# Ledger of designs, part 32: miniprotein binders against Checkpoint protein hus1 homolog (hus1)

Target 1, 271 residues: Checkpoint protein hus1 homolog (hus1), of Dictyostelium discoideum (Social amoeba) (q54nc0)
Amino acid sequence: MKFKAKISKASILLKTVQNIMKIYNECICHITPDKLRFIIQSDFNDGMQVFCEIQRSLIFENFTIESLSDNEIQFQLDLESLRRVLQSATSNGVSDIFTNLTKVRGGPVLHFIIKSGTSGTVIFQDIPIVLLTAQQMAQINEPTLPDPLVHILLPNLKNLQKVIDKMKNISDCLKIMIAMNNRLSFEVETSSGSISTFYSGLDHPQFGDHVLSPDLQATVCVDIKKFAKVLHIHQLKPSEVVLCLYERSIIVHVVLTDIMITYYLPVLIKN
Key: E = the ipSAE of ESMFold2; O = the ipSAE of OpenDDE; V2 = 0.75 times the mean of E and O plus 0.25 times the DockQ between their complexes.

## First folded at step 16 (miniprotein)

Design sj2 (from si7 with K11D; at its last look DockQ between E and O 0.84; V2 from the best seeds 0.74)
Fold by ESMFold2, look of step 16:
Structure sj2 (fold): chain B 271 residues (1-271), chain A 92 residues (1-92)
Amino acid sequence: as target 1 above (271 residues)
Amino acid sequence: SEIKVTIEVGDKRIIVFVDGLTDEQLKRLMERVFEYIEKMGVREVEITVEADSPEDAERLAEIVAEILRRYGFDEIKIRPEGDTVHITARRK
């Protein structure tokens, strides 16, 4: 088993790691000849899931991967540890970043060497990992879901984050309504009423084989603090962010060049 | 616990960050560092070990000293200063 690469575009990888680790710190990293994936699927994150997929050519140069499992390698790692390595590499000018997998008696690590082009300084860091078997990995797939009840493109995420940040000081429950006539609203209840924000003229991208009737609408309630965590993704400047409502969950599909991130957030039920 | 090892070799600086490693992983990391240093062919090094406690600094300093002896450094001066240990080593 062998993995070795030079990391290109460390800044985008750092921002990606910083955003997904807001959900949960422990993740599964899956490396294939074509892709780098980060997967968060844990009881400790209160039902939230993240599936992040990055094209290999965006992140790695001089890439070598060899394994008896179709040249795929999968392992559990601590995202804070990876964040620190990437932060040290992006903070001090131009750096070359090299990584490789090392298996030793003390347990496997990801080995990092960071060479500064300006100072001649070389940084060594290791991140301990836990290798997963191919059988374990086969049980970790993004679920196939039916078409959503309703869906919509989100408005400007930076502006939306400001609105949601004000609302989260008022209530823990965020009511989200999507109408398939280009309307979206967010509402929180107060002690004496409610506060709502409405958006109109938002597009519905085609999802699946058939267009939903403009008369359809649905409303769900989610944890506002968890929804606010998802909105930090605006820092990656995604081209599209699609919000989908289901009976028991919402899904946020985030599209960037060579990166796809999907957030799964459970719907809250109230009496 | 976090440990930072700074190694000064000629006009070059090598920094090692240590966090969350087993003793075997830590020893292997330091061995790879010194394999890199050995290619430089130097006769003296200055090493600073900064840790969260004197115990952690001394533990890593002892590992470093043993590796230095393995590479033929026979004049090793160790100076503890709180949570930091300074090591100067020379060989012929």
Scores: ipSAE 0.634, ipTM 0.908, lowest interface PAE 1.2, mean pLDDT 88
Fold by OpenDDE base, look of step 16:
Structure sj2 (fold): chain B 271 residues (1-271), chain A 92 residues (1-92)
Amino acid sequence: as target 1 above (271 residues)
Amino acid sequence: SEIKVTIEVGDKRIIVFVDGLTDEQLKRLMERVFEYIEKMGVREVEITVEADSPEDAERLAEIVAEILRRYGFDEIKIRPEGDTVHITARRK
């Protein structure tokens, strides 16, 4: 097993890591010739899941990977450790980052060398990892969901975050309603009533080959704190963010250039 | 604070972060660092070991000193200072 690469877009990777780590610190990394994937499983974080896919060519240069399993490697790592490495690389100006997988006594590590372009400083850092087998990885699958009940393009996430931040202080339960006539609403219950925010004129992205009737609508409740964590992704300035409602879950699908992030949140069962 | 080893080699600085590593992993990391230094042809190094406690600093310093010896450094001076240890080493 061999993995070696130069990290070319450390800043983008850092921002990505900083956002997904808000969900959970423990992560599975899957590296293939074409993609870098970060996976946070439901078993780790109260039913919340994250699947992040990045095109390999965006992040890694001078890329070499060899394994008995179709030249793929997978391992578990601490995102905070990775964050620290990437932060070191970005804080000292333009830096070259080199990484390789090394099996040493005491367990495998990801070895990092950071060379500053402006200073004569070189940083060495190893991150301990847990190697996963192909069989173990096969058990880690992105949920296959049917077509959503309803879906909509989210409004400006930064503004939405401000709204949700206010609402999170009122109730833990966020009621989300999507109507296929371009309408989205958020509601929280108070002791004296309810507070609602309404959006109109939002687009419905094409989902599959089926066009949903404009008369369709669906409502679910989710943990507002969990939803708020997802909204931090606005820092990456995604081009599109799609919200999908299902009976037992919601999906937030984030689209960036050469990056896709999907969040899975459970629906709260109302008494 | 993060446990780290700083090595001054001429006009260059090498910083080694060792947080979260086992002793064996740490030893291997330091070996890689000194392999890098060896290629530079350096005969004198100044090392600062920073840890969370004096005991940890001393333990780490001992590991560093052992590796220095393996790489031909025969004049090694160790000076503990709280949770920090200073090492000066020379080789012929």
Scores: ipSAE 0.770, ipTM 0.933, lowest interface PAE 0.4, mean pLDDT 91
ESMFold2 (binder alone), look of step 16: mean pLDDT 85; pTM 0.840

Design sj3 (from si7 with Y36F; at its last look DockQ between E and O 0.85; V2 from the best seeds 0.71)
Fold by OpenDDE base, look of step 16:
Structure sj3 (fold): chain B 271 residues (1-271), chain A 92 residues (1-92)
Amino acid sequence: as target 1 above (271 residues)
Amino acid sequence: SEIKVTIEVGKKRIIVFVDGLTDEQLKRLMERVFEFIEKMGVREVEITVEADSPEDAERLAEIVAEILRRYGFDEIKIRPEGDTVHITARRK
């Protein structure tokens, strides 16, 4: 097993890591010739899941990977450790980052060398990892969901975050309603009533080959704190963010250039 | 604060972060660092070991000193200062 690369877009990777780590610190990394994937599983984080896919060519240069399993490697790592490495690389100006997988006594590590182009400083850092087998990785699958009940393009996430931040102080339960006539609403219950925010004129991206009737609507409740964590992704300035409602979950699908991030949140079962 | 080893080699600075590593992993990391230094043809190094406690600093310094000896450094001075240890080493 061999993996070696130069990290070319450390800033983008840093921002991505900083956002997904808000969900959970422990992550599975899957590296293939074409993609870099970060996976946060539900078993680790109270039902929340994250699937992040990045085109390999965006992040890695001088890329070499060799494995008995179709030249793929997978391992578990601490995102905070990776964050630290990437932060070191970005804070000291333009830096070259080199990484390789090394098996040493005491367990495998990701070795990092950061060379500053300006100061002549060289930083060495190893991150301990847990190697996963192909069989173990096969058990880690992105949920296959049917077509959503309803879906909509989210409004400006930064503004939405401000709204949700206010609402999170009122209730833990966020009621989300999507109507296929371009309407989205958020509601929290108070002791004296309810507070609602309404959006109109939002687009419905095409989902599959089926066009949903404008008369369709669905409502679910989710943990507002969990939803708030997802909204931090606005820092990456995504081009589109799609909210999908299902009976037992919601999906937030984030689209960036050469980056896709999907969040899975459970629906709260009302007593 | 993060446990780290700083090595001054001429005009260059090498910083080694060792947080979260086993002793064996740390030893291997330091070996890689000194392999890098050896290629530079350096005969004198100044090293600062920073840890969370005096005991940890001393333990880390001992590991560093052992590696220095393996790479031909025969004049090694170790000066503990709280949770920091200063090492000066020379080789022929």
Scores: ipSAE 0.752, ipTM 0.927, lowest interface PAE 0.4, mean pLDDT 91
Fold by ESMFold2, look of step 16:
Structure sj3 (fold): chain B 271 residues (1-271), chain A 92 residues (1-92)
Amino acid sequence: as target 1 above (271 residues)
Amino acid sequence: SEIKVTIEVGKKRIIVFVDGLTDEQLKRLMERVFEFIEKMGVREVEITVEADSPEDAERLAEIVAEILRRYGFDEIKIRPEGDTVHITARRK
């Protein structure tokens, strides 16, 4: 088993890691010839899931991967440890970052060498990992869901985050309504009524060949603190963010060049 | 607990961060560091081991000293100072 690469775009990788680690610190890293994936799917995470997919050519060069599992390698990783390595590489100007998998008698590690182009300083760091078998990885599947009930492009995420941050001081439950006539609203209940924010004129991206009627609408409730965590992704400046409502979950699809991040958040069931 | 090892080799600095490693993983990491240093062909190194406790600093310093002896450094001076250990080593 062999993995070796030079990391060419450390800043985008750092920002990606910084945002997904807000959800949970332990993740599964899956490396294939074409992709780097980060997966958060833990029973200790109260139903939230993150599937992050990065095209290999965006962040790796001088790339080698070999394994008996179709040249795929998967392992558990502490995201804070990875963040520290990437932070070291980006804090001192331009640095070359080299990484490789090494199997030692004390267990496998992901080895890093960071070389400063100007100061002559070299940094060494190892991150301990837990290798997963192909069968263990097969148990880690992104949910397959039918077409969403409704979906919509989100408005400016930075501005939306500010609105949601104020609303979370009022209630733990965020009511989200999407109407397929270009409307979106967010609502929290107060002691004397409710506070709502409305958006109109938002587009509906096309999924496959099936078009939803403009008369369709749906409303769900989610944990507002968890939804607020998803909105930090605006720091990556995504090209579009799609919100999908399902009976028991919502999905946030975040699209950037060569990066796709999908958040799954459970719908709260009212008693 | 975190350990930082700084190695001065001529005009170059090598920094090693140690966190969450077993003794076997730590030994392998330091061996890779000295493989890198050996390619530089140096005869003298100055090493500072900083840790959260004197026990952790002394533990890593002993590992470093063992590796230095394997690479032919026959003059090794070790100076403990609280949570820090200073090592100076020379070979012919």
Scores: ipSAE 0.577, ipTM 0.889, lowest interface PAE 1.3, mean pLDDT 88
ESMFold2 (binder alone), look of step 16: mean pLDDT 83; pTM 0.827

Design sj4 (from si7 with Y36W; at its last look DockQ between E and O 0.94; V2 from the best seeds 0.71)
Fold by OpenDDE base, look of step 16:
Structure sj4 (fold): chain B 271 residues (1-271), chain A 92 residues (1-92)
Amino acid sequence: as target 1 above (271 residues)
Amino acid sequence: SEIKVTIEVGKKRIIVFVDGLTDEQLKRLMERVFEWIEKMGVREVEITVEADSPEDAERLAEIVAEILRRYGFDEIKIRPEGDTVHITARRK
C-alpha cells in the first residue's frame, strides 16, 4: 500500500474541510485514482450524513497510489487535525504541501511536509489514521434514494443563512415547503403564531426523465440547527444548491467546479 | 497550545508538531526529521521543545535526545525551563 501526493489548491481543501467538520469531526477518507471522497456517516452523527467528492486532479499533484484493492485507499481521520495541517500551509503564504501514507510502529499515519516558499521554514506533521478494509468500505455507501417528492434550487445561501439564524432562536423545528411552481417557504412556530419566509421564482433542476407537475407540493420538518450548519457551505460559493424533500429525509446537493457535496438530514417525526 | 519541537539548523527552521501521536509514532516522526537533517550535513542543532507541562516537555526532550545520540551527536546539552526544554547538540 502506497500513497504519495503534493497537495495543490490547499485553500479549497481547507474551506471544504472547515465546512464538513461542522457536521462531525470524524470522517472517512476514500482516495481513488480519480477522486478524493470524504464521508461522514449517520451512525456516528445524529442522523446527519455528508458525502463529499472532489476530483483528484484538483487537489493532488505528483499523485501515486498503489493498493491491492484496485489502487484505492480508505481510512478514518480526525478532520480537525487535517484542518490544522492545511491552515499551517495557507497561513504563511504560498507553501508546498507533501503528504504520504506511512505505516509505523504504533499505527499508520498520514505524513505531511509543508515547505514555506518565503520563510524557509519546514513543518513536519503526522496525523494518526485508522485504515479500513475494502470490505468495511463496501458497507459505507451513499444512500440510494428514489426521485424526490419535490425539489428546488435554493436562493442566495448567505441571505438564507441570515434568515435561518434568526429563526433558530425561535424554534427547533423548521418547516420547509416546496411547491413545484417555483416556490419555497420556511416556517417556525412561536407561542403566539408563526413566522414564515417565502421565496418565488426559483428554478427546478431536472431529475430523471419526468417533469413533476407544477401543482405538486410537499412539506417536511427538520432540525433547524442541523440545517443551519449546512448553509455554511455558502463560503465555497457554490454555483448551484439543490434542496430535495423526501418522506423521511431531505437532501441538500451542492455543486461546485470539480466538487460535489451532498448533505442528508432526517425529517423530524410529526406529532 | 500544541506540543511542538522547533529545530534551528543554520538558516533553516524545522517545526515538528506532535499532537495526537503515540510515543512510537512520535519517535518515528522525529527519526524522519533527523534523516532529513542528516542529508543537509548539519553538525550543530538548536532545539526547543514546547509542551503543556514540564513533565511532558521533559519526556519529549528525552526522546529527542535519544534520537540525537543515534544520529551521532555526542555533545548534547539539555536545559529545562518550565514547559519548555532547550537542547543544543553538536557532532564531530
Scores: ipSAE 0.728, ipTM 0.918, lowest interface PAE 0.4, mean pLDDT 91
Fold by ESMFold2, look of step 16:
Structure sj4 (fold): chain B 271 residues (1-271), chain A 92 residues (1-92)
Amino acid sequence: as target 1 above (271 residues)
Amino acid sequence: SEIKVTIEVGKKRIIVFVDGLTDEQLKRLMERVFEWIEKMGVREVEITVEADSPEDAERLAEIVAEILRRYGFDEIKIRPEGDTVHITARRK
């Protein structure tokens, strides 16, 4: 088993890691000949999931991967540790970053060498990892869901984040309504009533061959603090962010050039 | 807090971050580092071990000293100073 590469565009990788680690620090890293994936799993009923997919050519040069599992390698790692490596490499000038998988008696590690072009300093850092077999990886699947009840493009995320940040000080439950006539609203309940924010004129991208009637609408309730964590993705300046409502979950699809991030958030069920 | 080993060889500086490693993983990382240093052909190194406590610094310094001895360094001076241990090592 072999993985080695030079990391290019370390800044975008750093920002990606910084954003997904806000959800959870331990993740599964899956490396294939074409893609690098980061996967954060929780129970479908009780927690969030994140599936991040990055095209290999965006972030790796001099790339080599060999394994008995169709040249795929998967392992658990600590995202804070990876963030520190990437931070070291992007701070104070231009650095070359080399990484490779090394198996040792104390357990496998992801090995990094960071060579500064300006100072002549070399940094060595290892991240301990837990290798997963192909069979173990096969049990880790992105949920397959039917077409959403409703879906919509989110408005300006930075402005939305400000609105949601104010609302989370009022209630733990965020009501989200999407109407397929280009309308979106967010609502929290107070002791004396409710506070709502409305958006109109938002687009509905087409999913597959199914066209939803403009008369359709749906409302769900989610944990507002978890939803607020998703909105930090604005820091990556995504081209599109699609919000989909389902009976028991919501999905946030985040689209960037050569990067796709999908957040799964459970719907809160009221008795 | 960061636990690290700083190695000065001539005008070059090598920094090794060792947070979160078992002693065995640390030994293997330091062996790879000294593999790099061996290619430089140096006979003298100055090493600073920084840890979170004097006990951790002393433990890490002993691991480093064992590796130095394996690479033929027979003049090893170890000077503890709080949470930091200074090591100078020479081989003929």
Scores: ipSAE 0.549, ipTM 0.884, lowest interface PAE 1.4, mean pLDDT 87
ESMFold2 (binder alone), look of step 16: mean pLDDT 83; pTM 0.819

Design sj5 (from si7 with M40F; at its last look DockQ between E and O 0.81; V2 from the best seeds 0.71)
Fold by ESMFold2, look of step 16:
Structure sj5 (fold): chain B 271 residues (1-271), chain A 92 residues (1-92)
Amino acid sequence: as target 1 above (271 residues)
Amino acid sequence: SEIKVTIEVGKKRIIVFVDGLTDEQLKRLMERVFEYIEKFGVREVEITVEADSPEDAERLAEIVAEILRRYGFDEIKIRPEGDTVHITARRK
């Protein structure tokens, strides 16, 4: 089993890791000939999940991968450890970053060498990993993506984050309504009424063959603190962010050049 | 436990960060570091091992000393200072 590469865009990888680790620090890293994936599955019952997919050519040069599993490697990794390596690489000007998988007594590691272009400093660091077996791989359940009830492009995320941050101090439950006539609203209940914000003129992107009537509308409730965590993704300056409502979950699709991040957040069921 | 090793070789510095590794993983990491250093062909190195405890610093210093001897360094001075160990080594 072999993995070796030079990391070419450490800054975007660092920002990506920084954002997904806000959800959870431990993840599954899946490396294939074409893609690097980060998968976060929560052990908090029906909690948040994150699926991040990065095109290999965006971040890796001089790339080699060999395994008996179709040249794919999957392992558990601590995102804080990876963040520190990437931070070290970006703090001292332009750096060359080399990584490879090694197997040693005591278990496998990802080995990193960071060579500064501006100083004589070289940094060595290993991150311990836990390789996943075929049985452990079979326990990873990526949700099937059905047709959404409704969907919409989100407005300016930084401005939306500010609104949601104020609302989360009022209530734990955020009511989200999407109408397929270009309207979106967010509402929280107070002791004396409710506070709402409304957006109009927002586009509905088309997903494959799915065309929804402008008359369709749906409303769900979600944990506002969890939704606020998703909105930090504005820091990556995505080109499109699509909110989809489902019966039991919401899905936030975040699109950047050569990067796709999908957040799953459960719908709250009120009695 | 968190350990930082700083190795001064002429005007160059090599920094090693250790966190969450087993003793076997740590030994292999340090071996790769010295494989890299050997390419410089230097006769003198100054090493500082900073750890969370004196025990961790001394443990890594022993590993470093063994590797230095393997590369022909025969004048090795080790000076413990709390959670830090200073090592200087020379060879012909």
Scores: ipSAE 0.601, ipTM 0.897, lowest interface PAE 1.3, mean pLDDT 87
Fold by OpenDDE base, look of step 16:
Structure sj5 (fold): chain B 271 residues (1-271), chain A 92 residues (1-92)
Amino acid sequence: as target 1 above (271 residues)
Amino acid sequence: SEIKVTIEVGKKRIIVFVDGLTDEQLKRLMERVFEYIEKFGVREVEITVEADSPEDAERLAEIVAEILRRYGFDEIKIRPEGDTVHITARRK
């Protein structure tokens, strides 16, 4: 098993890591010849899941990977540790970052060497990892969901974050309603009533081959704090963010150039 | 504060972060660092070990000193200073 690469887009990777780590610190990293994936599983984070896919060519240069499992490598790592490495590389201007997988006595590590372009400083850092088998990785699957009940493009995320930040102080339960006539609403209940925010004129991206009726609408409740964590992704300036409602979950799809991030949140079941 | 080892070799600075590593992993990391340093034909090094406690600093310094000896350094001076240990080493 061998893995070696130069990290070319440390800033993008840093921003990505900084956002997904808000969900949970422990992450599964899956490296293939074509993709770098970060996976946060529900078992660790109260039902919230994250699936992040990055094109390998965006992040890694001088890339070499060899394994008995179709040249794929998967391992568990601490995102904070990775964040620290990437932060060190980006804080001192343009730096070259080299990484390789090393099996040492005491357990496998990701070895990092950071060379500053402006100073004669070289930084060495190892991150301990837990190697996963292909069989273990096969058990880590992205949920296959049917077509959503309803879906819509989210409005400006930065503005939405401000709205949700105010609402999170009122209630833990966020009611989300999507109508396929280009309307989205958020509602929280107070002791004296309800507070609602309405958006109109939002687009519906085409999902599948079926066009949903404009008269169709659905409503779910989710944990507002969890939803608020997702909205921090505005820092990456995504081109599009799609909200999908299901009976038992919501999905937030974030689309960037050569980056896709999917958030899975459970619906709060009102007993 | 992060536990780190700073090595000054002439005008070059090498910083080694060691957080979260086992003793064996740390030893291997330091070996890699010294393998890198040897490429420069270094005869003298100045090392600063920074940790969260004097005990941790001393433990780390001992590991560093052991590695220095393996790489031919015969004059090693260790000076503890609180959570920091200063090491100066020379080889003929």
Scores: ipSAE 0.760, ipTM 0.930, lowest interface PAE 0.4, mean pLDDT 91
ESMFold2 (binder alone), look of step 16: mean pLDDT 84; pTM 0.842

Design sj6 (from si7 with R28A; at its last fold request DockQ between E and O 0.92; V2 from the best seeds 0.80)
Fold by OpenDDE base, look of step 16:
Structure sj6 (fold): chain B 271 residues (1-271), chain A 92 residues (1-92)
Amino acid sequence: as target 1 above (271 residues)
Amino acid sequence: SEIKVTIEVGKKRIIVFVDGLTDEQLKALMERVFEYIEKMGVREVEITVEADSPEDAERLAEIVAEILRRYGFDEIKIRPEGDTVHITARRK
């Protein structure tokens, strides 16, 4: 098993890692010839899941991967450790970052060498990892969900974050309503009533081969703090963010150039 | 504070972060670092070991000193200073 690469877009990777790690620190990394994937599973973090896919060509140069499993490797790592490496590379201007998988006594590590173009400083850092088998990886699949009940494009995320940040101080339960007539609303309950924010004129992305009736609407409740964590993705300036409602979950699908991130949040079931 | 080893080699600076590593992994990392230094043809190094405690610093310094010896450094000075250890090493 061999993996070696130069990280060309450390800043993008850093921002991605910084956002994903807000969900959970432990992550599965899956590297293929074409893609870099980060996966956070539900069993680790109160039911939230994250699937992030990045085109390999965006992040890695001089890329070499060899494996008995179709030239794919997968491992668990600490995102904070990775963040630190990437931060070191980006803080002092333009740096060359080299990484390789190394098996050493004591366990496998992801080795990093950071060479500063300006200071002549070289930084060495190893991140301990846990290698996963192909069989283990096969058990880690993105949830297959049917077509959503309703879906809509989110408004400006930065502004939405401000709204949600205010609401999170009122209640832990965020009521989300989507109407297929271009309307989205958020509501929290207070001791004296409710506070609602309404959006109109939002587009509906094409989902599947079926067009949903404009008369359709659905409402769910989610943990507002969890939802707020997702909204930090505005820092990546995504081109499009789709919110999908299901009976038992919501999905936030983030689209960027050569990057796709999907968040899975459970619906709060009132017992 | 992050545990790190800083190595000054002439006008070059090498920083080694060692957080989260086992002793064996740390040794392996330091060996790679010194292999890198060896290629530079360096005969003298100044090393600063920074840790969270004097005990940790000393432990790390001992590991570094052992590796220095393996790479032919025969004049090694070790100076502990709180959570930091300073090492000067020379080889012929």
Scores: ipSAE 0.798, ipTM 0.942, lowest interface PAE 0.4, mean pLDDT 91
Fold by ESMFold2, fold request of step 17:
Structure sj6 (fold): chain B 271 residues (1-271), chain A 92 residues (1-92)
Amino acid sequence: as target 1 above (271 residues)
Amino acid sequence: SEIKVTIEVGKKRIIVFVDGLTDEQLKALMERVFEYIEKMGVREVEITVEADSPEDAERLAEIVAEILRRYGFDEIKIRPEGDTVHITARRK
C-alpha cells in the first residue's frame, strides 16, 4: 500500500479543511485514483454530516496510489493537524508540500515535507492516522434522497451570515421557508412575536427530471447554530450554493471548481 | 504549545514538529530527517529542542542524541536551558 503526492493548491485545500473542521475535527479521508474525499459523520438525527469531494488533479501532482483495494486508501485523521501543515506552507510565501503514507512502529502516519521557496527552511511533520479497511469504508454511505420538496439558490452568503448570526442570539430554532416562485424567508420567534427576513428574485436551478410548480412551498425548522456554521462556506467563494428542503432534513450543496461539499442538517419538528 | 526540533546545518534550517507522536513514531520521523541530512554531507549540526517542560525537552534531546550517535556523531555537547535543550554535534 502506498500513497505519495505533491500538493499543488495548498491555499484552497487549507480553506476547505478550515471550513469542514468547524463541523467536527475528526474525519475520514478517502483517496482514490480520481478523487480526494473528506467525510464527517454524525448521528443524522442529532448532528450534521459533511461529504466533500475534490478532484485529484486539482490538489495533487506526481500522484501515486497503490493498494489491494482497487488502489483506494481510507483513514481517519485530525483536521487541526492537517490545517497546521497547510497553514505553514501558505503563510511563509511559496512553499512546496510533499506527502506520503508511511507505516512505522507506533502506527501509520501521513508524512509531510514542506520546502520554502524563499529560504532554505525545510519543515518535517507527521500526522498519525487510523487506517480503515475497504469493508469499513463500504459502510460509510452518503444518503440517497429523492428530489427535494423545494430548493433555491442562497443569496449573498456573507450578508446572510450576518443576518443569521443576529437571529441566533434570539432563538435556537430557525424557520426556513422556500417558495418556488423565487422567494426565501428566515424567521425566529421572540418572547412577544417574531422577526423575519425575506428574499425575492432568487433562482431555482434544475434539480431533477421535471420543473416544480411555482405554487409549491415548504417550511422547516432547524438548529440555527448549526445552520450558521454552514454559512462560513462563503470564505471559499463558491460558484453556487443550493438549499434543499426535505421532510426530515435540509441539504446545502456547495459547488466550486472541482470541489463539491454537501452538508446534511436535521429538521426540528415544531407543534 | 509546540514541541519541535530545530536543526541548523550550514545556512539551512530544518524544523521538525513532533506533537501528537508516540515515541516510536517520533524516532521514525527523526530517522527520516537524518536520512535527508546525510544527503547534504555535513559534519557539524546545531540542534535546539523545545518542549512543554524541562523534563520533556531533556527526554526528546536524549532521543535526538541517540540518533546522532548512530549516524557517527561522536562529539556531542548537550546544554539544557529551561524548556529548551541545545545540542551541538560533530563527526569526521
Scores: ipSAE 0.736, ipTM 0.930, lowest interface PAE 0.8, mean pLDDT 88
ESMFold2, look of step 16: ipSAE 0.698; ipTM 0.919
ESMFold2 (binder alone), look of step 16: mean pLDDT 85; pTM 0.840
ESMFold2, fold request of step 17: ipSAE 0.721, 0.713; ipTM 0.925, 0.927
ESMFold2 (binder alone), fold request of step 17: mean pLDDT 85, 85, 85; pTM 0.842, 0.841, 0.841
OpenDDE base, fold request of step 17: ipSAE 0.796, 0.793, 0.789; ipTM 0.941, 0.941, 0.939

